# VH-VL binders against q10491r548to677, part 21

Target 1, 130 residues: q10491r548to677
Amino acid sequence: KVFKLGILIQNEKVRKDRLLSNREVGVILTSSQLMFFKNVYWISGLLDQLEDFKRSHSFSPCYFSPHLTSLSADYIIPLSDLVAYGDGSRIENELYSFSVKQKNQRTHVFSVTNVDELNDWLVKINFVST
Key: E = the ipSAE of ESMFold2; O = the ipSAE of OpenDDE; V2 = 0.75 times the mean of E and O plus 0.25 times the DockQ between their complexes.

## First folded at step 8 (VH-VL; framework fv_narsoplimab)

Design g3 (at its last look DockQ between E and O 0.79; V2 from the best seeds 0.78)
Fold by OpenDDE, look of step 8:
Structure g3 (fold): chain C 130 residues (1-130), chain A 123 residues (1-123), chain B 106 residues (1-106)
Amino acid sequence: as target 1 above (130 residues)
Amino acid sequence: QVTLKESGPVLVKPTETLTLTCTVSGFSLSNARMGVSWIRQPPGKALEWLAYIFSNDEKSYRTSLKSRLTISKDTSKNQVVLTMTNMDPVDTATYYCARTLEYDDYSPYFDYWGQGTLVTVSS
Amino acid sequence: QPVLTQPPSLSVSPGQTASITCSGEELGDKYAYWYQQKPGQSPVLVMYQDSKRPSGIPERFSGSNSGNTATLTISGTQAMDEADYYCQAWDSWTYVFGGGTKLTVL
């Protein structure tokens, strides 16, 4: 089951404690893992399909083409022992940041364009990871 | 002493699936700051990274090959497995597994390598 | 997709200094790593995080990174240093090797 799909801005730590925050990545949250895609156009296409489906069939399951199982992720994070939280920080006064932290302290930082998306990611990631 | 050893078929037919196993010793696959990568090298060509699996089971794949690659690990057996589907003669290469370390910046490097195993794809 | 560019070959006489360059956009912000590979052997890490030597690597090996270019320097080059050298970096979830430089000691 897919819980959420969207585009996130990846905030990647680099040398000299600099942070790269301008890289968009596609993300799919399933019941078992977080999948990341470098090609955001695939996710954009899926989002368009989702929106079209919502407009026509609000109470039916959404069927994507191609099937989501046919998509190969570039990067995968298991959901076990995963916690998502907002740090209250804003990048360039336009982006809202949140972190995904694993039990081993490994942390990934992402940003979104609005607070509603931020909250939605936080709620759904934590719900599925529970 | 840290050691890695690749095992699997040395001859694969086109369109078949390659399964390689990396058996490690001298370290645990559950170590919080370690993982294992697969890297291949066609004869006379450069090194090419294929896939990575971290101790927390995070996985990454080479974008151009991700549809054909699957990486997994069995910590209890000290083994990492790579599968590659739809093999082609162009995939003929020496395949290495390597211990992958990272620091706080998550920049990984490969400090120990296996001997490598030559996989030939031919009909 | 990221590319690290190395000169395909370099020749030096024994005792001379060899400088192998590796250029790429990622090297401006991320560390470079270097590997030595002799014929029929597995690669060996010779430099990590631009300029740090692993245990067992001779002091004649050094590394630097400036701008988008990392450099592996071998001072007092010896015959045993003849090998292929590869630089390596990472980009998000992708790890990239250079094309390799064949160092010949004349």
Scores: ipSAE 0.846, ipTM 0.929, lowest interface PAE 0.4, mean pLDDT 91
Fold by ESMFold2, look of step 8:
Structure g3 (fold): chain C 130 residues (1-130), chain A 123 residues (1-123), chain B 106 residues (1-106)
Amino acid sequence: as target 1 above (130 residues)
Amino acid sequence: QVTLKESGPVLVKPTETLTLTCTVSGFSLSNARMGVSWIRQPPGKALEWLAYIFSNDEKSYRTSLKSRLTISKDTSKNQVVLTMTNMDPVDTATYYCARTLEYDDYSPYFDYWGQGTLVTVSS
Amino acid sequence: QPVLTQPPSLSVSPGQTASITCSGEELGDKYAYWYQQKPGQSPVLVMYQDSKRPSGIPERFSGSNSGNTATLTISGTQAMDEADYYCQAWDSWTYVFGGGTKLTVL
């Protein structure tokens, strides 16, 4: 049900005399929504659990602690008619940005430090949002 | 003219779930860059934002309350619904719904407010 | 948690200028918004995007935001301006209100 999780840099628009605000947010991509978390500690813990599972070469399913359905998101973007896009161009400070947008709605902008991670987010968001 | 009206007033018991309905008129809940927020105010205290829902069903929750809150809307009924679980006497307050607007991609703000509804949680 | 700090109260005489401050780290990057609330009434938006006045709000209301401090200024203050004033900002999908300032016009 979870297609990807990670930490993104949120590029939040600010007053025109100021730079974009950049802060880390936890993100979980599910079958129906993007879930965002201001406290990235638990997302980092989930990433560590996933890496431990891969290293174990286990035949058992991966179980997260805590349960993903028990996580309460701070912000939710539904996937219906949502498109993720970016041109893969590097931006300031070695960042690669992408946008997500539903028709006639605001654009949300995020950044990562790795172009392969950027492309993986784009592919997975667009795959699930169909 | 734009109007918002909260259901209630209500009396709830501790641990019960509160359900509040905001009925709107004078605008569509489907309009881009529009939404509805819930804000509460305990007697004699400051305003506290709780949650909002945007026209595309984007949702935001106050971090300290996010596990207790659910916001949804029914555009055909011009209604936005807030549910808050596990009510406690400290949650006694006037609850407002307010229209939430965003011009361009700037932060949304509250331009029209309902009259408020008193929610009392018995001791 | 973001915190917006306002003085709890302010007293002015009719005709004087009232300046209500709102301080917080968020205000360096974000717009401030101001709401007026009279006893027993709902809040009313009186300033948005730092310095823009909604239709129907008197010209004596003005606003600014510099550094980490937003200011709502009421020139020529009238008895009808007596109310609680709340600042509000946005930070990472969250709204935060200041604690409110009770403006008394003596």
Scores: ipSAE 0.713, ipTM 0.867, lowest interface PAE 1.0, mean pLDDT 85
ESMFold2 (binder alone), look of step 8: mean pLDDT 88; pTM 0.895

Design g4 (at its last look DockQ between E and O 0.65; V2 from the best seeds 0.73)
Fold by OpenDDE, look of step 8:
Formats: C-alpha cells, sequence, structure tokens
Structure g4 (fold): chain C 130 residues (1-130), chain A 123 residues (1-123), chain B 106 residues (1-106)
C-alpha cells in the first residue's frame, strides 16, 4: 500500500556542515519502505494521475500507469528505524524543512513548499514507521 | 580478519539472470555503519559501482542499472546476494564485493575487497 | 551522472614524486577516496577522506583536496607503486569512480 508520494527538495549534508538544497527527488512512502527516485518526472506523472483520479473518483482506489511496482527506486530505506520531525526552520522563507532520522543516527533533511505538505509527510512517515 | 568472497556462475548466456553471492567473514552484516557493495570492472576498463546494502537494510542502486539489479542479504549466513537480469555481453566483467563503511561522518568508502569473480556473458 | 576525471596515465622515475589528480564538481563538497590496483589483483584502499592513510599504507602516500580537485601524491615513488589508481567519491545515493590512472615507474 502506498501512503504518500511526492517530490521533496533534498538538503544534502556536505563537508563543513553545509547543506545543499537544490536537488528535487521523488519519494514514495509505502507500508514497508521509503523509496527515493532521482527522476522526478516519474513521480510528477503519478501525481498528475492521482489528481485526475481524485477529480473523477473520490472514493475509489487509484490505479497508476505504469504500475508502481514497475518503478525501480534509486534508494530505499526500511521504515522500521525511522522517525520524522520538523526542525522549525525555513529555507529562504520559502521552504519548510524536516528531518528523517534513522536508529543508526543517519539523518536525511528534506524541504517542502508549504506547511500542510510538511505536516502530512511527518504524520504519515511516523504513522507507518510505528 | 575481514574477508569477502564472491561466488556464482562464471558464464552466463545473454538475456539470462546473473546471481552472485558474497560471503563475508571477520565482521557481521548487522554491524552498524557497515554494509556491502557490488562493484564491477570490465576487462581493461574502470571500476563501476553497482549496488549497496547497508546493515539496516538500506539499499542503493546505480541509476542506469537499477531496473535490472536487486541486492539482498542474509545476516545469519553472512551473505549478500546480487541479481542482475537480462545480461548482455557488455556486462562481461570482474565482479567484486566490498565492505562499505560510512564511519565516522557517513561518507562511505570501501576498505576491504573480495578477490573478484570474472563473469562472461556469451552465447 | 557525476563524473570524476583522472589522467589516463602518468610516468615517473624511481625516487621521483607522482601526483595523480581527480577532478569533479562533487569534490568541492565531498571527500575523495583512492584505490590502488595492481595487475590481476583487487583494488586496495590507499587513502580515505582526502588525506587519511589506512593502516599499512606507506607514509610516502598522501592526499589532498582543493577546489574541485583531489590529488594523490606518492613521494619517493618505488617500482612496487606501479599500478592503476582510482579516485572515488560519494554522490547522493551513488558512488562514483574516476576513470583510473595508470602509473608507470620507469
Amino acid sequence: as target 1 above (130 residues)
Amino acid sequence: QVTLKESGPVLVKPTETLTLTCTVSGFSLSNARMGVSWIRQPPGKALEWLAYIFSNDEKSYRTSLKSRLTISKDTSKNQVVLTMTNMDPVDTATYYCARTLDYPDYSPYFDYWGQGTLVTVSS
Amino acid sequence: QPVLTQPPSLSVSPGQTASITCSGEELGDKYAYWYQQKPGQSPVLVMYQDSKRPSGIPERFSGSNSGNTATLTISGTQAMDEADYYCQAWDSWTYVFGGGTKLTVL
């Protein structure tokens, strides 16, 4: 089951504790894993399909084409060791940042364009991770 | 002593699936901040990273090959498995598995390598 | 997609200093790693995090990173140092190797 899909801005940590926030990545949250895609166009296409489906069929399952299982993720993180939290920071007063932290202390930082999207990611990631 | 050893077929036909196994010793696949990567090298050519599996089962794939690659591990057997579908003569290479560390600052590198296994794709 | 560029070959006389460069955009922000590979053998890590030597690597090996270029330096080069050398860096989700440099000791 897919809980959420979307595009996030990745804030990659580099040397000297500097963050690079200019990379968009596709993300799919399932019941078992968090999947990342370098090719955001695939996710964009799926989002368009989802939007069209919502306009036409508000209470039925959305069927994507191609099937989501046909998409190969570039990076996969198991949900068993994830916690998502907002850091309260805004990048250039336009982006809202949040972190996904693993039990091994690895932390991934992402940004979104609005606070509703931020809250939705936080709620859903933490929900499926528990 | 840390050791890695690749095993699998040395000859594969085009369109077939390659399955390689990396058996490790001297460390546990459950150890934090450790993982195993697969790296290949065509004859006379450069090294090419393929896939990575971390101790917590994080997985990463080379973008150009991700549709053909699957990496998994069996911690109890100290084994990491790589499958590569739809093999082509261009995939002929020595395939290495290597221990991957991201300590201390999550900048990964390969500190121990297997001896490698030459896989030839031919009819 | 990221690319690390190395000179394909370099020749030095015994006792001379060899400098192998590795250039790429990611190297401005990421650490460089170096591997030595002799004919018929597996790669061996010789430098990590730009300038750190693993145990067992001779002190004549050193590394640096400035701008978008990492450099592996071998002072007092010996015949046994003849090998292919690969630089490596990490990009988000991906590991990248350079094209390799064949070091010949004349």
Scores: ipSAE 0.849, ipTM 0.930, lowest interface PAE 0.4, mean pLDDT 92
Fold by ESMFold2, look of step 8:
Structure g4 (fold): chain C 130 residues (1-130), chain A 123 residues (1-123), chain B 106 residues (1-106)
Amino acid sequence: as target 1 above (130 residues)
Amino acid sequence: QVTLKESGPVLVKPTETLTLTCTVSGFSLSNARMGVSWIRQPPGKALEWLAYIFSNDEKSYRTSLKSRLTISKDTSKNQVVLTMTNMDPVDTATYYCARTLDYPDYSPYFDYWGQGTLVTVSS
Amino acid sequence: QPVLTQPPSLSVSPGQTASITCSGEELGDKYAYWYQQKPGQSPVLVMYQDSKRPSGIPERFSGSNSGNTATLTISGTQAMDEADYYCQAWDSWTYVFGGGTKLTVL
């Protein structure tokens, strides 16, 4: 079961020069894990398919291409003991960041350009991780 | 003393699925700062990273191979398992497992390597 | 996929300084790591986080990373240093290795 999908900006710290490397990643939140995809092209296609379906006013099911069950993630973070939390610090004037962390593990930092999207990610991640 | 040892078949046929097991000793797969990676090296060629798994089951896969790879672990057996589907003669290589250290706020790296196991893919 | 470029070979005389370079866009803001591999053996970590030596690695090994180029330097090179040397970087959940440099000590 998919709870949310979208595109996030992955923030990766660089200790030696303190610059933050930013990359777009595709993200799918399932009932058990966060799945990450370096190629975001397919997520734009899924969003376009959904918009086309809504515009058609069809009662037919919306079929995604490719099938969601055929997706191979580049990176996987399990939801067990995972907490997502917001950080009021903005990386840039137009970005809002949040972190996901498991106890004694690496903190992963992500950003979005919309505060409502930030809050939706936080709520949904924390909901399914309990 | 930290050791890693690879085990699995020496010969596989094209299209078969390869299963490799890394047995670790001298550290716990439950250690939050540690994981295991798989790296391969075709004869006479460069090292190629394949996948890693950490104690919390975070996983990463080489993008070009991600549809063929599955990594998992069994902490009670001190084992990490790599499965690679649809083997082809170009996949002939020595396969290594290596301990991956993951410290907060910087990139992980490989500090101890297994002896490697040669896997030959031929009909 | 990111690439790290190393010279394929380097020859030095015993006692001379060997400098092995590793170039790639990733190294401008990422750490470099170095591995030594002798014939028929597994790789051994010889440098991490650009310039730090693991325990048991001789002080004649040093490292740097400036601009888009990391360098492994071996001063007073000995016959036992003859090996293949690989640089490695980490970028967005991915590890990438250089093509390797065969160091010959003649």
Scores: ipSAE 0.661, ipTM 0.851, lowest interface PAE 1.2, mean pLDDT 84
ESMFold2 (binder alone), look of step 8: mean pLDDT 88; pTM 0.909

Design g5 (at its last look DockQ between E and O 0.78; V2 from the best seeds 0.80)
Fold by ESMFold2, look of step 8:
Structure g5 (fold): chain C 130 residues (1-130), chain A 123 residues (1-123), chain B 106 residues (1-106)
Amino acid sequence: as target 1 above (130 residues)
Amino acid sequence: QVTLKESGPVLVKPTETLTLTCTVSGFSLSNARMGVSWIRQPPGKALEWLAYIFYNDEKSYRTSLKSRLTISKDTSKNQVVLTMTNMDPVDTATYYCARTLDYDDYSPYFDYWGQGTLVTVSS
Amino acid sequence: QPVLTQPPSLSVSPGQTASITCSGEELGDKYAYWYQQKPGQSPVLVMYQDSKRPSGIPERFSGSNSGNTATLTISGTQAMDEADYYCQAWDSWTYVFGGGTKLTVL
């Protein structure tokens, strides 16, 4: 089951402990993992399908073409014991950052342009990962 | 002493699926901030990274090959497995596994490499 | 797709300093890593995070990164340093290797 899909800005830790805004990445949150895609074209198409579904107010399941979990991800972060949290740092012009981390592993930093979207990512990731 | 050893077929026919196993010793696949990468090298050519997996099953794949690659591990067997589908003669290379370290959120890097295994893809 | 450019070869005399360059836009902000590969052998890490030496690597190996160019420097080069040298950088969650530099010690 897919809990959320969207586009995030990936931030990467670089020399002098600065965060570099690398690129937009597509993200699919499933029941067991976050899946990341460097080519956002497919995610944008899925977002369009989701918006069409929302406008229809259908009570039927939203069916995506192609199946979301059949896509080949570039990067996969499993949700077991993963925590998502917002930090107070602003990254470049109205960006809102959050981090995802498992104990003793790499912290991954992402940003969005909308506080409501930030909070929705945090809530959904933490809901699924517990 | 940290060691890694690649095993798998030496000859593969075009279109077949390659399965490579990396057996590790001297460290645990359950160690935080540690993982294993697969890197290949065609004869006389440069190194090419393929994929990695960390102790928590966090994974990364080379973008151009991601639809052909699957990486997994079995911690109880000290093994990391790479599967590569639809093999082609251009995939002929020495395949290495290497321990991948990620101590401080910068680029992970490869500190110990296996001896490599030559995989030849021909009819 | 990022590209790391290295000279294909470099020749030095024993005792001379060898400077192997690696250029790419990603190196402006990101660390370089260096691997040595002797004929018939697997690669060995000789430098990480631009300028840090792993345990067991002689202090004659040093590294720097300025602008878009990382440099691996071997002072007092010895015959045993003859090898292929690869630089490596990271872009997002993936790696890019340079094409390699064959160092010959005459």
Scores: ipSAE 0.761, ipTM 0.888, lowest interface PAE 0.9, mean pLDDT 87
Fold by OpenDDE, look of step 8:
Structure g5 (fold): chain C 130 residues (1-130), chain A 123 residues (1-123), chain B 106 residues (1-106)
Amino acid sequence: as target 1 above (130 residues)
Amino acid sequence: QVTLKESGPVLVKPTETLTLTCTVSGFSLSNARMGVSWIRQPPGKALEWLAYIFYNDEKSYRTSLKSRLTISKDTSKNQVVLTMTNMDPVDTATYYCARTLDYDDYSPYFDYWGQGTLVTVSS
Amino acid sequence: QPVLTQPPSLSVSPGQTASITCSGEELGDKYAYWYQQKPGQSPVLVMYQDSKRPSGIPERFSGSNSGNTATLTISGTQAMDEADYYCQAWDSWTYVFGGGTKLTVL
């Protein structure tokens, strides 16, 4: 099951111990994984399909074309022991940042442009990871 | 001391699937901030990173090959496995596994390498 | 997609200084790493985080990074330094290698 589709801004640590807003990435949250895609147009297309489906079939499962199982992620994070949290900070370009961290201390930082989107990611990631 | 050793077939037919295993020693695959990468090198050509798997089961793939690659690990066996489907003669290369470091400053690199295994794709 | 560019070859006489460059957009913000590979052998890390030497690497090896270019410098080059050298960087969950530089010691 897919819990959320979207586009995030990937943040990376760089020299001089600072964060850099790197690039947009497509993201799929499933029941077992966070999957990331460098090709954001892929995800944009899926988002359009999702929106269309919601308008026409609000009480049915959404079926994507191509099927999501046929997609190969560039980057994958398992959901086990995963926590998503925001620190209320905003980074460059008026972005809202949040972190995804596992108990083994691996931390990933992402950003979005909308606070509602931020909250939605936090809620859904933590829900699935529970 | 840290060691990595690649194992698997040295000859693969076109369209078949390659399965390589990296057996590590001197460190645990569950050690924080550590992982294993696969890197290949065609004869007389440059190094090419393929995929990595970290201690937290985080995975990454070369975009151009991600549809053909799968990486996994068995911590109890100290093994990392790479599968590559639909092999082609162009995939002929020495395949290395290397310990991959992932510190907070995101300065990842390969500090220990296996000896590599030459995989030839031929009919 | 990111590319690190190295000169394909470089020749130096024994005792001279060899400078191998590596250029790429990622190197403006990310660290460079260098590997030495001798014929029939596996790569060996010779420089990390632009300018740090791993244990066992001779002091004649040094590294720097300015702008989008990292440089591996070998002072007092010796015959044993003849090898292929590869630079490497990190980019959005991926690793990128340069094309390699064949260093010949004449």
Scores: ipSAE 0.858, ipTM 0.934, lowest interface PAE 0.4, mean pLDDT 92
ESMFold2 (binder alone), look of step 8: mean pLDDT 90; pTM 0.921

Design g6 (at its last look DockQ between E and O 0.79; V2 from the best seeds 0.81)
Fold by OpenDDE, look of step 8:
Structure g6 (fold): chain C 130 residues (1-130), chain A 123 residues (1-123), chain B 106 residues (1-106)
Amino acid sequence: as target 1 above (130 residues)
Amino acid sequence: QVTLKESGPVLVKPTETLTLTCTVSGFSLSNARMGVSWIRQPPGKALEWLAYIFSNDEKSYSTSLKSRLTISKDTSKNQVVLTMTNMDPVDTATYYCARTLDYDDYSPYFDYWGQGTLVTVSS
Amino acid sequence: QPVLTQPPSLSVSPGQTASITCSGEKLGDKYAYWYQQKPGQSPVLVMYQDSKRPSGIPERFSGSNSGNTATLTISGTQAMDEADYYCQAWDSWTYVFGGGTKLTVL
């Protein structure tokens, strides 16, 4: 089951205490994984389909084309012991940042354009990882 | 002593699937800061990273090859497995597995390498 | 796709200093790693995080990274240093190797 899909700004860790915040990545949250895609156009296409579906249908499942299973993720994180939290920071371009921290203390930092999207990611990631 | 050893077929036919196994010793695949990468090298050519699996089961794939690659691990067996579908003669290469370290939450690197196994793709 | 560019070959006389460069976009903002590979052998890590030497690597090996260029320097180059050298960096969940530099000790 897909819980959320969208585009995030990746804050890439390149050195200690140094992040590069300049890459959009596609993200799919499933019941077991966070999947990341360098090709944001794939996700953009899916988002468009989702929006079209919402406009046409109210309570039926959304079927994507191509099937999500046909997409090859560039990067995959399991959801076991995963916690997402906002750091309250607003970086350049008025982005809202949040972190995804794993059991082994590895931390990933992402940014979104608005607070509603931030909250939605936080709620859904934490819900699925619980 | 840290060791990695690649095993699998040395000859694969075109369109077939390659399955390679990396057996590790001297460290645990459950170590929070350790993983295993697969890297290949065509004869006389440069190194090419293929895939990475971290101790927490994070996975990463080469962008150009991700559709053909699957990486997994069996911690209890100290093994990492790489599958590569639809093999082609161009995929002929020495395939290495290497221990991948990520200390201090920095970029990972490869501190120990297996001897490598030459995989030839031919009819 | 990120690209790391190395000179394909470099020749030095014994005792001279060899400098192998690795250039890439934003490489100076990242850590560079170096591997030595001798004929018929597996790569060996010789430098990590730009300038740190693993245990067993001679002190004549040093590294730096500035701007968009990482450099592996071998002072007092010896015959045994003849090998292929690869730089490596991380970018967007991928690991990238340079094209390699064949170091010949004359």
Scores: ipSAE 0.855, ipTM 0.933, lowest interface PAE 0.4, mean pLDDT 92
Fold by ESMFold2, look of step 8:
Structure g6 (fold): chain C 130 residues (1-130), chain A 123 residues (1-123), chain B 106 residues (1-106)
Amino acid sequence: as target 1 above (130 residues)
Amino acid sequence: QVTLKESGPVLVKPTETLTLTCTVSGFSLSNARMGVSWIRQPPGKALEWLAYIFSNDEKSYSTSLKSRLTISKDTSKNQVVLTMTNMDPVDTATYYCARTLDYDDYSPYFDYWGQGTLVTVSS
Amino acid sequence: QPVLTQPPSLSVSPGQTASITCSGEKLGDKYAYWYQQKPGQSPVLVMYQDSKRPSGIPERFSGSNSGNTATLTISGTQAMDEADYYCQAWDSWTYVFGGGTKLTVL
């Protein structure tokens, strides 16, 4: 089961005192994990399919092409004891950042352009991880 | 004393699935800042990273090979397993596992390597 | 994501300084790592986070990383330093190795 899909901006800190360029990544939140995709083209297509489905007001399940379970993620973060957090403050360039972290593991930082989208990611990640 | 040991030499046929096991000693797979990577090296050629896994099952895959790779671990056995589907003669290489350190959230890197195991895919 | 380019080979005389370069777009925005591999052996980490030496690596090994180029420098090169050297960087969850440089001590 997919709880949310979208495009996030990855705020990668790979050395002291520097952030690498802000790169878009596709993200799928499932019942057990966050799945990340460097090629956002496929995720954009899935988002378009979802929006078309919502406008149709169909009672049928939304079927994605390609099927979501056939997608190979570049990176996977399991949800067990994962917490997502941020203060909802706007940062430079209309970006709102949040962090995800499992106890004692690496902290991952992402950004979105809309505070409502930020809050939706936070709520859904924390809901599924409990 | 940190050691990593890959499964012994493997001969496989084209299209078969390769399963490699890395047995770890001298550190725990439950350590949050220590993971295991798989890296391969075709004879006479450069190193190529394949995948890593950390204690929480956080994992990363080579973009070009991700559809063929699965990495997993069994913490109780101190083992990390890599599965690679649809083997081809071009996949003939020495396969290494290596401890991957991530103490400071910067770039993780490899400090200890296993001796490697040669996997030959018959032509 | 960027390709890391190393010269395929480098020859130096014993006692001379060897400078092995690793070039990649904005490589100085990342940490560079270096591995030494002798024939028939596994790689050994010789430099991490641009310029830090692991325990057991001689002080004649040093490193730098700025702009698009990281450099591993071996001063007073000895016959035992003859090996393949690989640079490595990481970003966006992905590792990239350079193509390797065969250092020959003649």
Scores: ipSAE 0.787, ipTM 0.903, lowest interface PAE 0.7, mean pLDDT 88
ESMFold2 (binder alone), look of step 8: mean pLDDT 88; pTM 0.908

